# VHH binders against Endoribonuclease YbeY (ybeY), part 24

Target 1, 156 residues: Endoribonuclease YbeY (ybeY), of Chlorobium chlorochromatii (q3are0)
Amino acid sequence: MSLELCNSTRQAIPNKRLLQAIRMVVQGEGYEIATITGVYCGNRMSQRINRDYLNHDYPTDTITFCYSEGKAIEGEFYISLDVIRCNARHFNVTFEEELLRVTIHSALHLTGMNDYLPEERVAMQAKEDYYLQLLKTQKSISPQKSTDNAIFSCNS
Below, E stands for the ipSAE of ESMFold2; O stands for the ipSAE of OpenDDE; V2 stands for 0.75 times the mean of E and O plus 0.25 times the DockQ between their complexes.

## First folded at step 15 (VHH)

Design k2 (from k1 with Y108H; framework vhh_ozoralizumab_d1; at its last look DockQ between E and O 0.80; V2 from the best seeds 0.71)
Fold by OpenDDE, look of step 15:
Order: C-alpha cells, then structure tokens, then sequence
Structure k2 (fold): chain B 156 residues (1-156), chain A 125 residues (1-125)
C-alpha cells in the first residue's frame, strides 16, 4: 500500500488534509489503496499531460489516471494549482476548499465513479459535498503506516 | 516486469474456431481491464473485445459480436478469446492488452499501456 503526494510547485498545500481526503473517499466508497500518486503541479505540467495523453493543449483542473478495475485502487492524478486558484476565485471559495474538492473528485474517479451524464454529475457532486463536509467535521484519520504517507516535492 | 504473452493462433478454415490465450505476469491481473485487439495486414489496430477486471462486464464491436467471447481466469492470470465462425477478414495478429481509463472533466479515454507480441490467426480455405 502506497499513497504519495508530490508538489512540483513552490506553493504550500494542506498535505495532511489532502491525504485524509483521499483516504476518506477510498475507504468510504468501500475500496482500499494499493498505489495512489497525487501530483500537484502548475499549468505547464498540466497542459503537457493534457496534450500528451488527451491531445488537449491547455491546462485543466485535474487529470486522473485510473488503472484499476477492482477494490485495490491503483492510479494517479494531476491537479493544477493554477487552475484551482482560478476556480476558487470564480466560485468564491477558498483555495483550500477548491483544492480539497478537486482532490476528492479525483479520488472518486479512482474508485470508478464517473460523471459522464448529467445525473451522474449530480451524484458525483453530492459525493464531493458529502466528503467535504465529513472532512470538516473529522479531525484526523487513524495513523497509517509511515510508508504510506510520503509527501515530497518533485520536479516536473 | 509487466508481461503479456499471447498464444493459440494458427491456420483455420472459414467457419472454424480458435481459442486464444494470454498469460499475464508482473502485475495484479484482476485489477485491470483487458482488451483483445488485432491488426490485419496493411491495416491499423482494431479493438475486438473488452473485459473488466472482475470479468463481470464485456464489450464487443459489431464486427465480432456474437462470434467472439472474451473471458478471464484471474486465478491463473490468463485472458481468453474464443473465436467462432471465423471469417477470412478475421485474419490478423491478435494482441492482448492491459488498459486503463483517463478522466478529465466529464469525459474519459481508454488507454492501452501494455500489449503482448501477438499471435497470428489465419483464416483461409
């Protein structure tokens, strides 16, 4: 089991809460973590990933790679802090709240949840809201193995 | 190292049947969606079957629907393709492939990251 977050930017992010959010979603949806890597990056990296894998030459809030089709989650996601910042302003929420929401969104995708149809989008948004509220009310999750809490800075 | 090894190809007459196998190693097989794809001479890669990690969901293009059946034995780390009522146009190298899904916005893309060396199926009278 491995859950790792990487920040390729100079901006500080709430690492503990992000890890907690991911764990809450995965566990809440009835899954377990095999290997998850979350990468928080800038627009440049986001755009590169979007271009290389999706043939979209622009940055986006999150790109989630879901490898697994079972209960053990394998995947990675790339979240642009620049887009998050923009969205936060647009939606009149804090940067942290938007960041957590998008992280939760990515984690939900890793569990196989999708938002292709309007009703699915509504359902997914409801889940986002649920976990955001849950995260606000709960202090911390039980300690995980030390090896499962790797937080590091990375170069993009 | 992730490896996929196809087998079971050969020469068969029109209307005949073949069963392909794909041995997987180097990853948790049951966790991954798998494809069969094929490449006919002078043509591009064509998707011919999909199966979820658990095996509970399968998909086929119209070109092979009703004739081909994808299955898997997760205990044996093996993917199968039963091909019945074979046609000359089914002649191709067949590959098994591991796939994953990329999500962005409210859309997604399926991506093949690993496939085997393939096994040749020739349908000829």
Amino acid sequence: as target 1 above (156 residues)
Amino acid sequence: EVQLVESGGGLVQPGGSLRLSCAASGFTFSNYRMYWVRQAPGKGLEWVSEISGSGGSTKYPDSVKGRFTISRDNAKNTLYLQMNSLRPEDTAVYYCARVYIIYWGNTHKVHMDVRGQGTLVTVSS
Scores: ipSAE 0.692, ipTM 0.888, lowest interface PAE 0.4, mean pLDDT 92
Fold by ESMFold2, look of step 15:
Structure k2 (fold): chain B 156 residues (1-156), chain A 125 residues (1-125)
Amino acid sequence: as target 1 above (156 residues)
Amino acid sequence: EVQLVESGGGLVQPGGSLRLSCAASGFTFSNYRMYWVRQAPGKGLEWVSEISGSGGSTKYPDSVKGRFTISRDNAKNTLYLQMNSLRPEDTAVYYCARVYIIYWGNTHKVHMDVRGQGTLVTVSS
């Protein structure tokens, strides 16, 4: 019933593509959205969340809160744009590609996919590649504009 | 307001049985995985059972496996713990808890979001 993206930074992000990616993953995996909040933030917020919930004093690329189970997803994720930029250089990909991959990764976790075991990591990576390719295919076509999205800026 | 209220604790003899109840309110109960945890005097919290939102999946540590049974009635928003063959080591305050999963890196943990006030179980002769 709601999908909201918050950007607590001054860094521009591809809002429409991010919303599209999340909806594509959730629907493609056979789920529905009850409430998803995606927060795009900096290292300070990521580190704070890691400290408060995970007892770690360092930022991570994403932290995903999967509140519920079943077909209707309730959850949140927090993605550090500072980590995304660093990782994009490391992997030799664009900032946007890395951001989309990590957003897809977070959405896959919200559908209940784990990535602790080696075979789980392989399955997760395969799904990430699959949805990234689907998004590239849709980008090359003149897509229908969406009118029902909620996007707002967050203060942190 | 999310609330969890435990009941059914008491004094029992070794080998006896008790059934604990946990009344849930303020959230869609069937959407959430639930735990029972316990805290023995002077000890930390110990996980004693887990049940999926639907009730289709249950898990137990070796210390209680075969003796304790977790169940839920989603129509009544109630969680249960049937405790059989009780031992003095089972003496503790028992809590029900709503949990969710947090993912980061290539790992995850179960986070205890809401916990009740607990019900005391004393196993003594």
Scores: ipSAE 0.670, ipTM 0.841, lowest interface PAE 0.8, mean pLDDT 88
ESMFold2 (binder alone), look of step 15: mean pLDDT 84; pTM 0.831

Design k3 (from j2 with Y108H; framework vhh_ozoralizumab_d1; at its last look DockQ between E and O 0.82; V2 from the best seeds 0.71)
Fold by OpenDDE, look of step 15:
Structure k3 (fold): chain B 156 residues (1-156), chain A 125 residues (1-125)
Amino acid sequence: as target 1 above (156 residues)
Amino acid sequence: EVQLVESGGGLVQPGGSLRLSCAASGFTFSNYRMYWVRQAPGKGLEWVSEISGSGGSTKYPDSVKGRFTISRDNAKNTLYLQMNSLRPEDTAVYYCARVYIIYYGNTHKVHMDVRGQGTLVTVSS
């Protein structure tokens, strides 16, 4: 089991809270982590991923690769900090709050939750709100194995 | 190393039946959605069946619906395709493939990342 976050940018991000958010969502939804890699990047990387995999040549807030269909989650996601920053301004929230929301959103996708239909979007947003509030009220979740808490800087 | 190995192909008469197998190794088989796809001579790759990791959900295109049945034995790391009422147009190399979902915006894309070498199915009189 491994949960790893990678920051390819020079911008500091709340690593511990992001890890906590992911674990909270995964556990709260009744899943376990097998392998999750979160990549926080800039528009350049986001756009590259979007182009290469989705044939969309523009950056986006998050792209989530969900590999697993079972209770043991395998996946990865790419979140553009540049887009997060823009969204935060647009929605009149802090950068951290928007970053956590989008991270939670990606984690929910990893659990198999989708937002295809309007009612599903509403449901997913409600989950986002729930976990954001939960994250604010809880200090920390139980410590996990050291191997499940890797933070590293991306080379690209 | 992730590996998929198809078997069970062969020559069959129209109206006949075949059962294909796909042996998976190198990954947690039960965690992954699997496809059967086929490629007929001179044609592109065609999706012919889908099954969820648990096996609880299956999907088929209209071209094979009612004739083909996808299943899996997760304990044996094996994917199956039961093909009944075979037609000449079913002649193709059949591949099993591991797939995953990419979520973006409010939609998704299914992506195949690994497939086997395939097994040839020939339906002919």
Scores: ipSAE 0.722, ipTM 0.907, lowest interface PAE 0.4, mean pLDDT 92
Fold by ESMFold2, look of step 15:
Structure k3 (fold): chain B 156 residues (1-156), chain A 125 residues (1-125)
Amino acid sequence: as target 1 above (156 residues)
Amino acid sequence: EVQLVESGGGLVQPGGSLRLSCAASGFTFSNYRMYWVRQAPGKGLEWVSEISGSGGSTKYPDSVKGRFTISRDNAKNTLYLQMNSLRPEDTAVYYCARVYIIYYGNTHKVHMDVRGQGTLVTVSS
């Protein structure tokens, strides 16, 4: 089991909250982690990955490589902090809120969730909202006993 | 490290049958979606079939639907392609491939990660 986050930028990111968000999504959707690597990068790396794998030469907010489809997730994602910053301004939300949403979005893709069709996009957004709310609840209330990764409280 | 080895190709008359095998090693076979693809002489690669890691979902293009059956035995780490009612246009080198999905911009693509060296199927009188 390996969950690793790498930040190739000088921009500070909330590592603990990002790890928590990924674990909450994976466990909440009924999966396990075999290997997940999350890379937080700039537009240059995002653009290079888009060019090399997707045959277009522009950056995107996230690119998610879902290697496996079984219960034990193998995958990685690349998130451009430059795109996140621009999108946060456009949507009038904080940088952290947009970053957490896109991280949750990437984790949902790792569980095999699609968002191509309109109804799929609505379902994806609903799951994003759900896990963002759970993450707020976990920040407001923490386990006081020995912890395992399956303990989450929506209402305490 | 990851290896895919196809076998079972050969010469067969039109209307005949063949069963191809693909031995997989170096990865957790049951976790991966698999493809069969083929390359006819002088042509590009053509997707022939798809099977989910569990084996519960299969897909085929119209050109082979009803004649070809993809299957897997996860206990033996082996992928199969049963080809029935073979036609001369089915002549090709057949490859098995491990695939994964890349999600981007509200869409996705299937990326062929590893393929074997292929097995030749020739359908002729």
Scores: ipSAE 0.625, ipTM 0.808, lowest interface PAE 1.1, mean pLDDT 87
ESMFold2 (binder alone), look of step 15: mean pLDDT 85; pTM 0.840

Design k4 (from k2 with K59T; framework vhh_ozoralizumab_d1; at its last look DockQ between E and O 0.89; V2 from the best seeds 0.74)
Fold by ESMFold2, look of step 15:
Parts: C-alpha cells; sequence; structure tokens
Structure k4 (fold): chain B 156 residues (1-156), chain A 125 residues (1-125)
C-alpha cells in the first residue's frame, strides 16, 4: 500500500497536513488505500493534462483519476498551486486553507463521490467543511494503514 | 503488463446468439469497471455495455438492451458478453476495455484506458 505526495514546484507545501487530510478522508469514508499519488504542480502541467485527457486547454484547480472502485483505492490527483493561489486570493482565504480544501475534495472523489448534480455539490461541500474542521481540531494521527517510506518531489 | 484478449466472435445468422469472452491479466480485475464497445466498418466506437468491478451493476444502451448481457467471473479474471437475437446491424469488431473515472471542475468522464485487439462478429444470412 502507498500514499505519496510529489511537488513539482518550488513552493513549499504542508506535506504532513496534506497526508493527514488524505488519510482522514479515506478512513473516515470507510475506505482503504492501495495506492494514491498526489501531485502538486503548476499551471503548465495542469494545462497539459487538461489538454491530453479532457479536451480543453486551460488549467484547473484539481484533476482526479479514480482508477478503481471498491474499498481499496487506486488513484492519483493533480493540483495546480497556481490556481490554488489565485482562488485563495479570490475567496479571501489562506493559501493553506484552499490547498487543504482542494486536497480533501480530490480525496473525496477518490472514494467515489460525485459533484455534478446540485445536491451532490452540496454534499461534497458539507464533507469538505467537515474534514477541514476535523483537521483543525486534530492534534495527531498515528499511521493506521500501510504506507511507503517516501515523500518526494516530482520533475517535469 | 495489462492485457485484454477477446474471443468468441464468428459468423452467425440473424436471430442467432454468440457469447464473447475477454481474458484479463496484469491487474486486479475485480477492482475495475469494464466496458464492451464495438466498431462497425467506417464507424466510430459505440459503447454496448458496462459492468461494475463487483459485477453488481450493469448498464446498456437502448440498441442492445434486452438482447445483450454483460457478466464477469472475477475468480477467472474473465469478462463475458452474451449476445442474443443478433441483427445485421450488430456486425462489428467487439472490444473489451478497462475504464476509469476522471473528475474535474464539478464534472467527470469515463476514460477508456486499455482495450483488447477485438473479435469480429458478423451477422449475415
Amino acid sequence: as target 1 above (156 residues)
Amino acid sequence: EVQLVESGGGLVQPGGSLRLSCAASGFTFSNYRMYWVRQAPGKGLEWVSEISGSGGSTTYPDSVKGRFTISRDNAKNTLYLQMNSLRPEDTAVYYCARVYIIYWGNTHKVHMDVRGQGTLVTVSS
């Protein structure tokens, strides 16, 4: 089993809090991690992925690949730190708060939550708020599922 | 390496039946949603069936609903398509495919990741 975060940018990100958030969502929704890779990147990589897979030529805050279904999650997500920074400014929240929210959003998609219908968006927002608040009040988390030993930067 | 190998195609008369098989290897078969798709000469790919990883959920387009049945045997890593009441318009190369979901911007799509080489079904009198 592995959970790995890669940062292809020069911007510092709160790795431990991001890992904590992903584990809290996966375990809180009743799932297990087989493999999850989270990639934190810039607009150029996000735009390339949007172009190659989604048939549009602009970056998005996150793109989530949910490879499997069932209780053992296999997947990956790509979050553009450039979009996060822009959105945090627009929404008047901190960069870290927006980054954690979008990371939680991606993890919820990996558990199979959709957000296309209006009622699904409301449910997604409620779960995001719940896990954000839980993360703010959480003092520590022990590892509960198998993880690998590495958190590393990824190169373009 | 992920591989999907279709078999069971052939020539049948209208109204006949065929059972297609797809042998899967190189991945945990039961974790993945699977499709059958087909391609008639000069046409694009047409989705003809979908099954969840567990086998508990199946869907079909109107063109084959009631005539085709998708199933899977996760112990044998095999996907099946039972085709009954075949019509000339069912003539195509049939492919099995592994799929996954991509989410972005409050929407999602099903992406066909891997497909096999195909098996030809010809329905002709």
Scores: ipSAE 0.643, ipTM 0.831, lowest interface PAE 0.9, mean pLDDT 88
Fold by OpenDDE, look of step 15:
Structure k4 (fold): chain B 156 residues (1-156), chain A 125 residues (1-125)
Amino acid sequence: as target 1 above (156 residues)
Amino acid sequence: EVQLVESGGGLVQPGGSLRLSCAASGFTFSNYRMYWVRQAPGKGLEWVSEISGSGGSTTYPDSVKGRFTISRDNAKNTLYLQMNSLRPEDTAVYYCARVYIIYWGNTHKVHMDVRGQGTLVTVSS
């Protein structure tokens, strides 16, 4: 089991809270982590990924690769901090709150949750709100094995 | 190393049946959605069946619905395709493929990242 976060930018992010958010969502939805990699990047990387995999040549807030169809989650996601910053301003929330929300959103996708239909979007947003509030009220979860809590800086 | 190896192809008469197998290795097989795809001579790749990691969900295109059945044995790391009522137009190289889902916005895309070498199915009188 491994949960790793990578920051390819120079901007500081709340690593512990992000890890906690991901673990909270995965566990709360009844899943376990096999391998999850979260990459926090800028618009350049986001756009590259969006272009290469989705044929969309523009940056986006998050792209989530969900590999698993079982209870052991395998996946990765790419979140653009630049887009997060813009969204935060637009929605009149803090950068951290928006970042956590989008991270939670990506984690929910990794559990197989989708937002294709309007009612599904509403449901997913409700989950986002739930976990975001839970994160605010609960203490940090106990440390897991060192191999399951890797934070590193990306070279790209 | 992730590997998929198809088998079971061959020559069959119209109306006949074949059962294809795909042996998977190098990954947690039960965690992954799997496809069967085929490529007929001179044509592009065609999706012919989908099965969820658990095997609880299957989908088919109209071209093979009612004739083909996808299944899996996760304990044996094996994917199957039962093909009945075969037609000449079913002649193709058949591949098993591992797939995953990419989410962005409120949309998604299915992506095949690994595919075997394929097994040839020829339906001819």
Scores: ipSAE 0.748, ipTM 0.892, lowest interface PAE 0.4, mean pLDDT 93
ESMFold2 (binder alone), look of step 15: mean pLDDT 83; pTM 0.820

Design k5 (from k1 with Y108K K109T; framework vhh_ozoralizumab_d1; at its last look DockQ between E and O 0.84; V2 from the best seeds 0.68)
Fold by OpenDDE, look of step 15:
Structure k5 (fold): chain B 156 residues (1-156), chain A 125 residues (1-125)
Amino acid sequence: as target 1 above (156 residues)
Amino acid sequence: EVQLVESGGGLVQPGGSLRLSCAASGFTFSNYRMYWVRQAPGKGLEWVSEISGSGGSTKYPDSVKGRFTISRDNAKNTLYLQMNSLRPEDTAVYYCARVYIIYWGNTKTVHMDVRGQGTLVTVSS
């Protein structure tokens, strides 16, 4: 199994907490990580991905690619830190909190959770809140195998 | 290397039946949703069946519903399409395809990333 985070920007992000958030969601929802890659990028990359894959020529907060249909999760997501920053201001929360929320959101999608219907959105938001609070209460990050935790810089 | 290889195509009379197979390799087969798609001469690609990784969920378009049955044997890394009551309009090259989901906003889309070489099904009297 591998969980890797990539930051293509110069902005520092809470890597350990992001990894913890992803692991908490995956495990909490009863899944396992096979291969997950989280890419934190700027609007340029976000827009490129959105354009190339979805024919939307604008940046977005997150795009999640879910490859798996089973309990072993295979997927990747792209989160725009620029959009996160804007959202944080809009919602009057910290950048880190919004970043963690959107990361949790993406991880929930990787577990197959949907938010298409109004009731699904409410449910997903509740999950986001749950895991975000859970993350805040965690006193320490459990050690992980070195092969299961990789942080690298992306080539933009 | 991810590979899909279709087989089982051939010539059949209207009302006849065929069973297609798709051998998968190079990936954890049971972990992926699979499609059957077809392309008739001069036409675009048409989705004809969907099955979840576990095989617990299947979907069909109205054009083949009740006639086609998708299934899978994850132990054998094989996808199947049972085609009954075949019609001339079912004539096409049939492909198996691995699919994935992209989540964006409050919606999702299905995408195909790998497809086999296809197998020809000809329904003719």
Scores: ipSAE 0.689, ipTM 0.894, lowest interface PAE 0.4, mean pLDDT 92
Fold by ESMFold2, look of step 15:
Structure k5 (fold): chain B 156 residues (1-156), chain A 125 residues (1-125)
Amino acid sequence: as target 1 above (156 residues)
Amino acid sequence: EVQLVESGGGLVQPGGSLRLSCAASGFTFSNYRMYWVRQAPGKGLEWVSEISGSGGSTKYPDSVKGRFTISRDNAKNTLYLQMNSLRPEDTAVYYCARVYIIYWGNTKTVHMDVRGQGTLVTVSS
């Protein structure tokens, strides 16, 4: 299995908590990780991905590529830290709380959850709140000592 | 290399049947949702059928519902399209495609990342 986080920006992010959040969602939803890559980037990359894949020319908070079905997840997501900072100010929450929520949101998409219909959005929000609360009850980070789960920065 | 190879096309009379096959290689076939799409002469691509990686979920547009059946044999890495009650309007090149889902802005987009070479189906007297 491989879970990798890449940060293509100079903005500090809580790598260990982000890894914890992703593993908590995947495990909690009854899935396994085959390969997940999380990319934390700026608006330029988000806009480019949106333009190249979605034919829209504006940034979004996250774009999630869910490559596989079944219990072993293959996928990646791209989160714009610029959008996260703006949204955190708008919602009057911390940068870390907004980043964790969006990371959890992306991980839930990787498990196949939709959020297009109103009832789907309610279910997604409930799961986001649930995993955010679980993270708040964690006192420390317990990293795995597998080379497959090593934390690293993206080549930049 | 990821490869998709269609076969089973040909000339058939209206009301006839054909079974298309798509041999997949170079990836874990059972992990991927698959499409059949078709392109009639001078027209764009039309989605014809969809099947989940496990084979447990299938979908069809109204134009073929009840006449076409998508299936898969994950042990043989093969996708099928059974086409019954064929009509002249079904004349097209038929392609199988591997797809994945992109989630964004509270919605999703299906992306076809690999498509086969196609097999021609002609429905004519």
Scores: ipSAE 0.572, ipTM 0.796, lowest interface PAE 1.1, mean pLDDT 87
ESMFold2 (binder alone), look of step 15: mean pLDDT 85; pTM 0.838

Design k6 (from k2 with K109I; framework vhh_ozoralizumab_d1; at its last look DockQ between E and O 0.87; V2 from the best seeds 0.68)
Fold by OpenDDE, look of step 15:
Structure k6 (fold): chain B 156 residues (1-156), chain A 125 residues (1-125)
Amino acid sequence: as target 1 above (156 residues)
Amino acid sequence: EVQLVESGGGLVQPGGSLRLSCAASGFTFSNYRMYWVRQAPGKGLEWVSEISGSGGSTKYPDSVKGRFTISRDNAKNTLYLQMNSLRPEDTAVYYCARVYIIYWGNTHIVHMDVRGQGTLVTVSS
C-alpha cells in the first residue's frame, strides 16, 4: 500500500491535510488504498496531460486516472494549482479549501463515483461537502506507516 | 511485468462457436476492468466486450450482443470470450486488454494500457 503526493510547483501545499483527505474519502467510502499518486502541478503540466490523454489543449483543475475496479484503489490524479487558485478566487473561498475540495473530488472518482448526470453531480458535491466538513473537525492525523506517507517534489 | 496472452482462436464455419481465453499476469487481475477487442483485416480496432473487475458488469456492442459472452475467473487470472453463432464478419485477430477510466469534468474515457499479442479467429465456409 502506498499513498504518495508529488508537488511539481514551488507553492507550498497542506500535505498532511491532503493525505488525510484522501485517506478519509477512501476509507469512508469503504475502500482501501493499494496505490495512489497525487500530483499537484501547474497549468503547463495539466495542459500537457489534458492534451495527451483527452485531446484538450488547455489546463483543468483535475484529471483522475482510475485504474482499479475493486476495493483496493489504484490510481493517480493531476491537480493544477494554478486552476485551483483561479477557482478559489472565483468561488470566494481560500486556496486551501478549494484544493482540498478538488482533492476530495478526485479521491471520490478513484472510488468509482461519477458525476455524469445532474443528480450524480449533486450527490458528489454533497460528498465533497461532507468530507470537507469532516476534515475540518479532525484534530489529528492517524499515524501511518512511513511508506504510505511519501511526499516529494517532482520535476515532471 | 504485466502480460496478457490470448488463446483459443482458429478456423470455424459460419454458425460455429469458439471460446477464447486470456491469461493475465503481473498485476492484480481482479482489480481491473478488461476488454476484448478485435481487428479485422484492413480495419481498425473494434471493441467487442467489457467486464468489470469483479465480473458483475458486462457490456457489448450491438454487433456481438446476444452472441458473445465475456466472463472471467479471477482465481485463475483468466478472461474468457464465448463466441457463438459466428459470422464471416467476425473474422479478426482478437485481443484482450486491460483498461482504466480517466475522469475529466463531467465526463470520462476508457483507456487501454496493456494488450496481448492476439489470437486469430477465422470464420469461413
Scores: ipSAE 0.649, ipTM 0.880, lowest interface PAE 0.4, mean pLDDT 92
Fold by ESMFold2, look of step 15:
Structure k6 (fold): chain B 156 residues (1-156), chain A 125 residues (1-125)
Amino acid sequence: as target 1 above (156 residues)
Amino acid sequence: EVQLVESGGGLVQPGGSLRLSCAASGFTFSNYRMYWVRQAPGKGLEWVSEISGSGGSTKYPDSVKGRFTISRDNAKNTLYLQMNSLRPEDTAVYYCARVYIIYWGNTHIVHMDVRGQGTLVTVSS
């Protein structure tokens, strides 16, 4: 089992809350983690991935690689913090709220959830709202050694 | 090392049947969606069938629907393609492939990340 977040930018991100969000989604949807890598990057990397894999030359808020489709998730996601910052202003929400929403969105894709059809988009947003609300209502506690199960590492 | 090895190709008369196998190793086979694709002489790759990791979902293009059946035996790490009512236009090198899904925006694509060496099927009288 491995869950790791990598930040290749100079912008601080709330690692503990992001890890919590990913675990909450995976567990809440009835899955388990084999390997998940979340990469938080800038527009250059996002644009490069879009060009190389998706044949278009613009950045997106997230790109999610869902390698496996069994109960034990193998996957990666790449989130552009530049796009998150722009979208947070556009939607009149905080950077952290937008970042958590997009992280939850990526985790839901890793569980196999689609959002192409209008009904699917509505269902996806409902799940995003649900998990954001769960994060909001959880009680504050002191950091625990349970965070020892997550390894944060990344090569710039 | 991920390996996919196809077998079972050969020469078959029109209307005949053939069963292809693909032996998989080096990964957790049951966790992956699989494709069969083919390449006819002088043509590009054509998608022929897909099957979910569990085997519960299968899909086919109209050109082979009703004649070809994809299946898998997850205990033996083996993918199969049963081909019936074969036609000369089915002549091709057949490959099995491991695939995964890439999501972006509100859309997705299926990416083929590894393919076998292929097995030749020739349909001729």
Scores: ipSAE 0.581, ipTM 0.801, lowest interface PAE 1.2, mean pLDDT 87
ESMFold2 (binder alone), look of step 15: mean pLDDT 84; pTM 0.834

Design k7 (from k2 with E1Q V5Q Y35S W47V E50D K59T P61A R87K Q117P L120Q; framework vhh_5c3l_4; at its last look DockQ between E and O 0.70; V2 from the best seeds 0.71)
Fold by ESMFold2, look of step 15:
Structure k7 (fold): chain B 156 residues (1-156), chain A 125 residues (1-125)
Amino acid sequence: as target 1 above (156 residues)
Amino acid sequence: QVQLQESGGGLVQPGGSLRLSCAASGFTFSNYRMSWVRQAPGKGLEVVSDISGSGGSTTYADSVKGRFTISRDNAKNTLYLQMNSLKPEDTAVYYCARVYIIYWGNTHKVHMDVRGPGTQVTVSS
């Protein structure tokens, strides 16, 4: 089992909460982790990945590679912190709330959840809201110790 | 290490049937989405069909819906494509592929990870 988060930017992110969110989604949906790599990056890397894999030349909030379909998840995701900051301002939510929502969204995709059809989008948002609320209650019951992002390796 | 080997191609008259097989090794077959992709002469690759690791979910290109059936036998590490009511436009090299899903925005695509050498299917009168 390995769950690794990499931050290729100088923007601080809440590593422990992000790890907790991913574990909560995976376990809550009835899956296990074989290998998950989460990369938090800027628009330049996001745009490069979109160009190379998706044949378009603009950044997106997240790109999720779901390599396996067994109970033990193999996958990775790339989240642009530049897009997260822009969207958080646009939606009038905190940077951390938007970052956690998009991280949860990526983890839900890794469990095989789609969001193309309108019904699927509604279901995805409901799951995002559910896990965000669970994180709030778990944070309140078990206060977090914060450490600088240098704890996790990143290939920046 | 991943090995995919197609078989069952050949020459068939229009309206005929053919069954393709793909033997897989070097990975845990049931954990991965599989696909049949084809390449007609002078054309790019077209995803014909894909099937989830469990076999519970399938998709088909519009051009083959109702005529082709993808299936898998996870105990035998084998992927199949039953092709019925064959047409000349089905003429192509057919590849067995291990695929994965990439999600972005509110959409996704099936991306080919690795494929076999292919088997020729020719539909001609």
Scores: ipSAE 0.782, ipTM 0.851, lowest interface PAE 0.5, mean pLDDT 89
Fold by OpenDDE, look of step 15:
Structure k7 (fold): chain B 156 residues (1-156), chain A 125 residues (1-125)
Amino acid sequence: as target 1 above (156 residues)
Amino acid sequence: QVQLQESGGGLVQPGGSLRLSCAASGFTFSNYRMSWVRQAPGKGLEVVSDISGSGGSTTYADSVKGRFTISRDNAKNTLYLQMNSLKPEDTAVYYCARVYIIYWGNTHKVHMDVRGPGTQVTVSS
């Protein structure tokens, strides 16, 4: 039905590539999108969400709400660009690469993949690497549905 | 509008059985994990059992394991809880709930986002 990205920050993000990443992961894992909302925000919003839902009063890189367990994916995620920037520097990668990786990570969670155990984390990281490389090698995918390309700015 | 409605509660003697039903509407039922939760007088909410969207995975609280069985009929948008060998400590309001998972880091939380008005189960001699 819909894939929408919201940017509540002032900085530009690679919208087309982010949408492509999400679609690629969902489709690659054998699922379809019913409703996905990705919110890219700052630490303030991240911390608020983390506090309100998880009782953690600090920002984090991503919080993913996975609503569905069926083939049709329903969910949303919140990614802090501030944390992404910090992590990018820490890991000595570009901001965009880290952002894409974390977006892919969130999308994988939406497909029901988890990283609870060490071996599951390794598996998930391998998937992240796979899709990240795939994204680098592929050209931009044309919009599949008119409703799957909604990019909008939002406030906290 | 998402709606859940429990039924099947009542008064039963210890050792008796009840079967609860939950009618769901307003969403794709088969897509969602469902749970039964209960609240006894003076106590907080307790997760009794949950079941995956497909019905292929179920979990139970230790207090009800071996006595309760959760199931679902996705064609009928209905969740069930078969309760056998009921005990006085099972007395509570039972709620049907839709749940989802929140991921952060390498951890997760199961969250209940909607539940029905509940049905009273009383186990007493």
Scores: ipSAE 0.633, ipTM 0.865, lowest interface PAE 0.4, mean pLDDT 92
ESMFold2 (binder alone), look of step 15: mean pLDDT 87; pTM 0.871

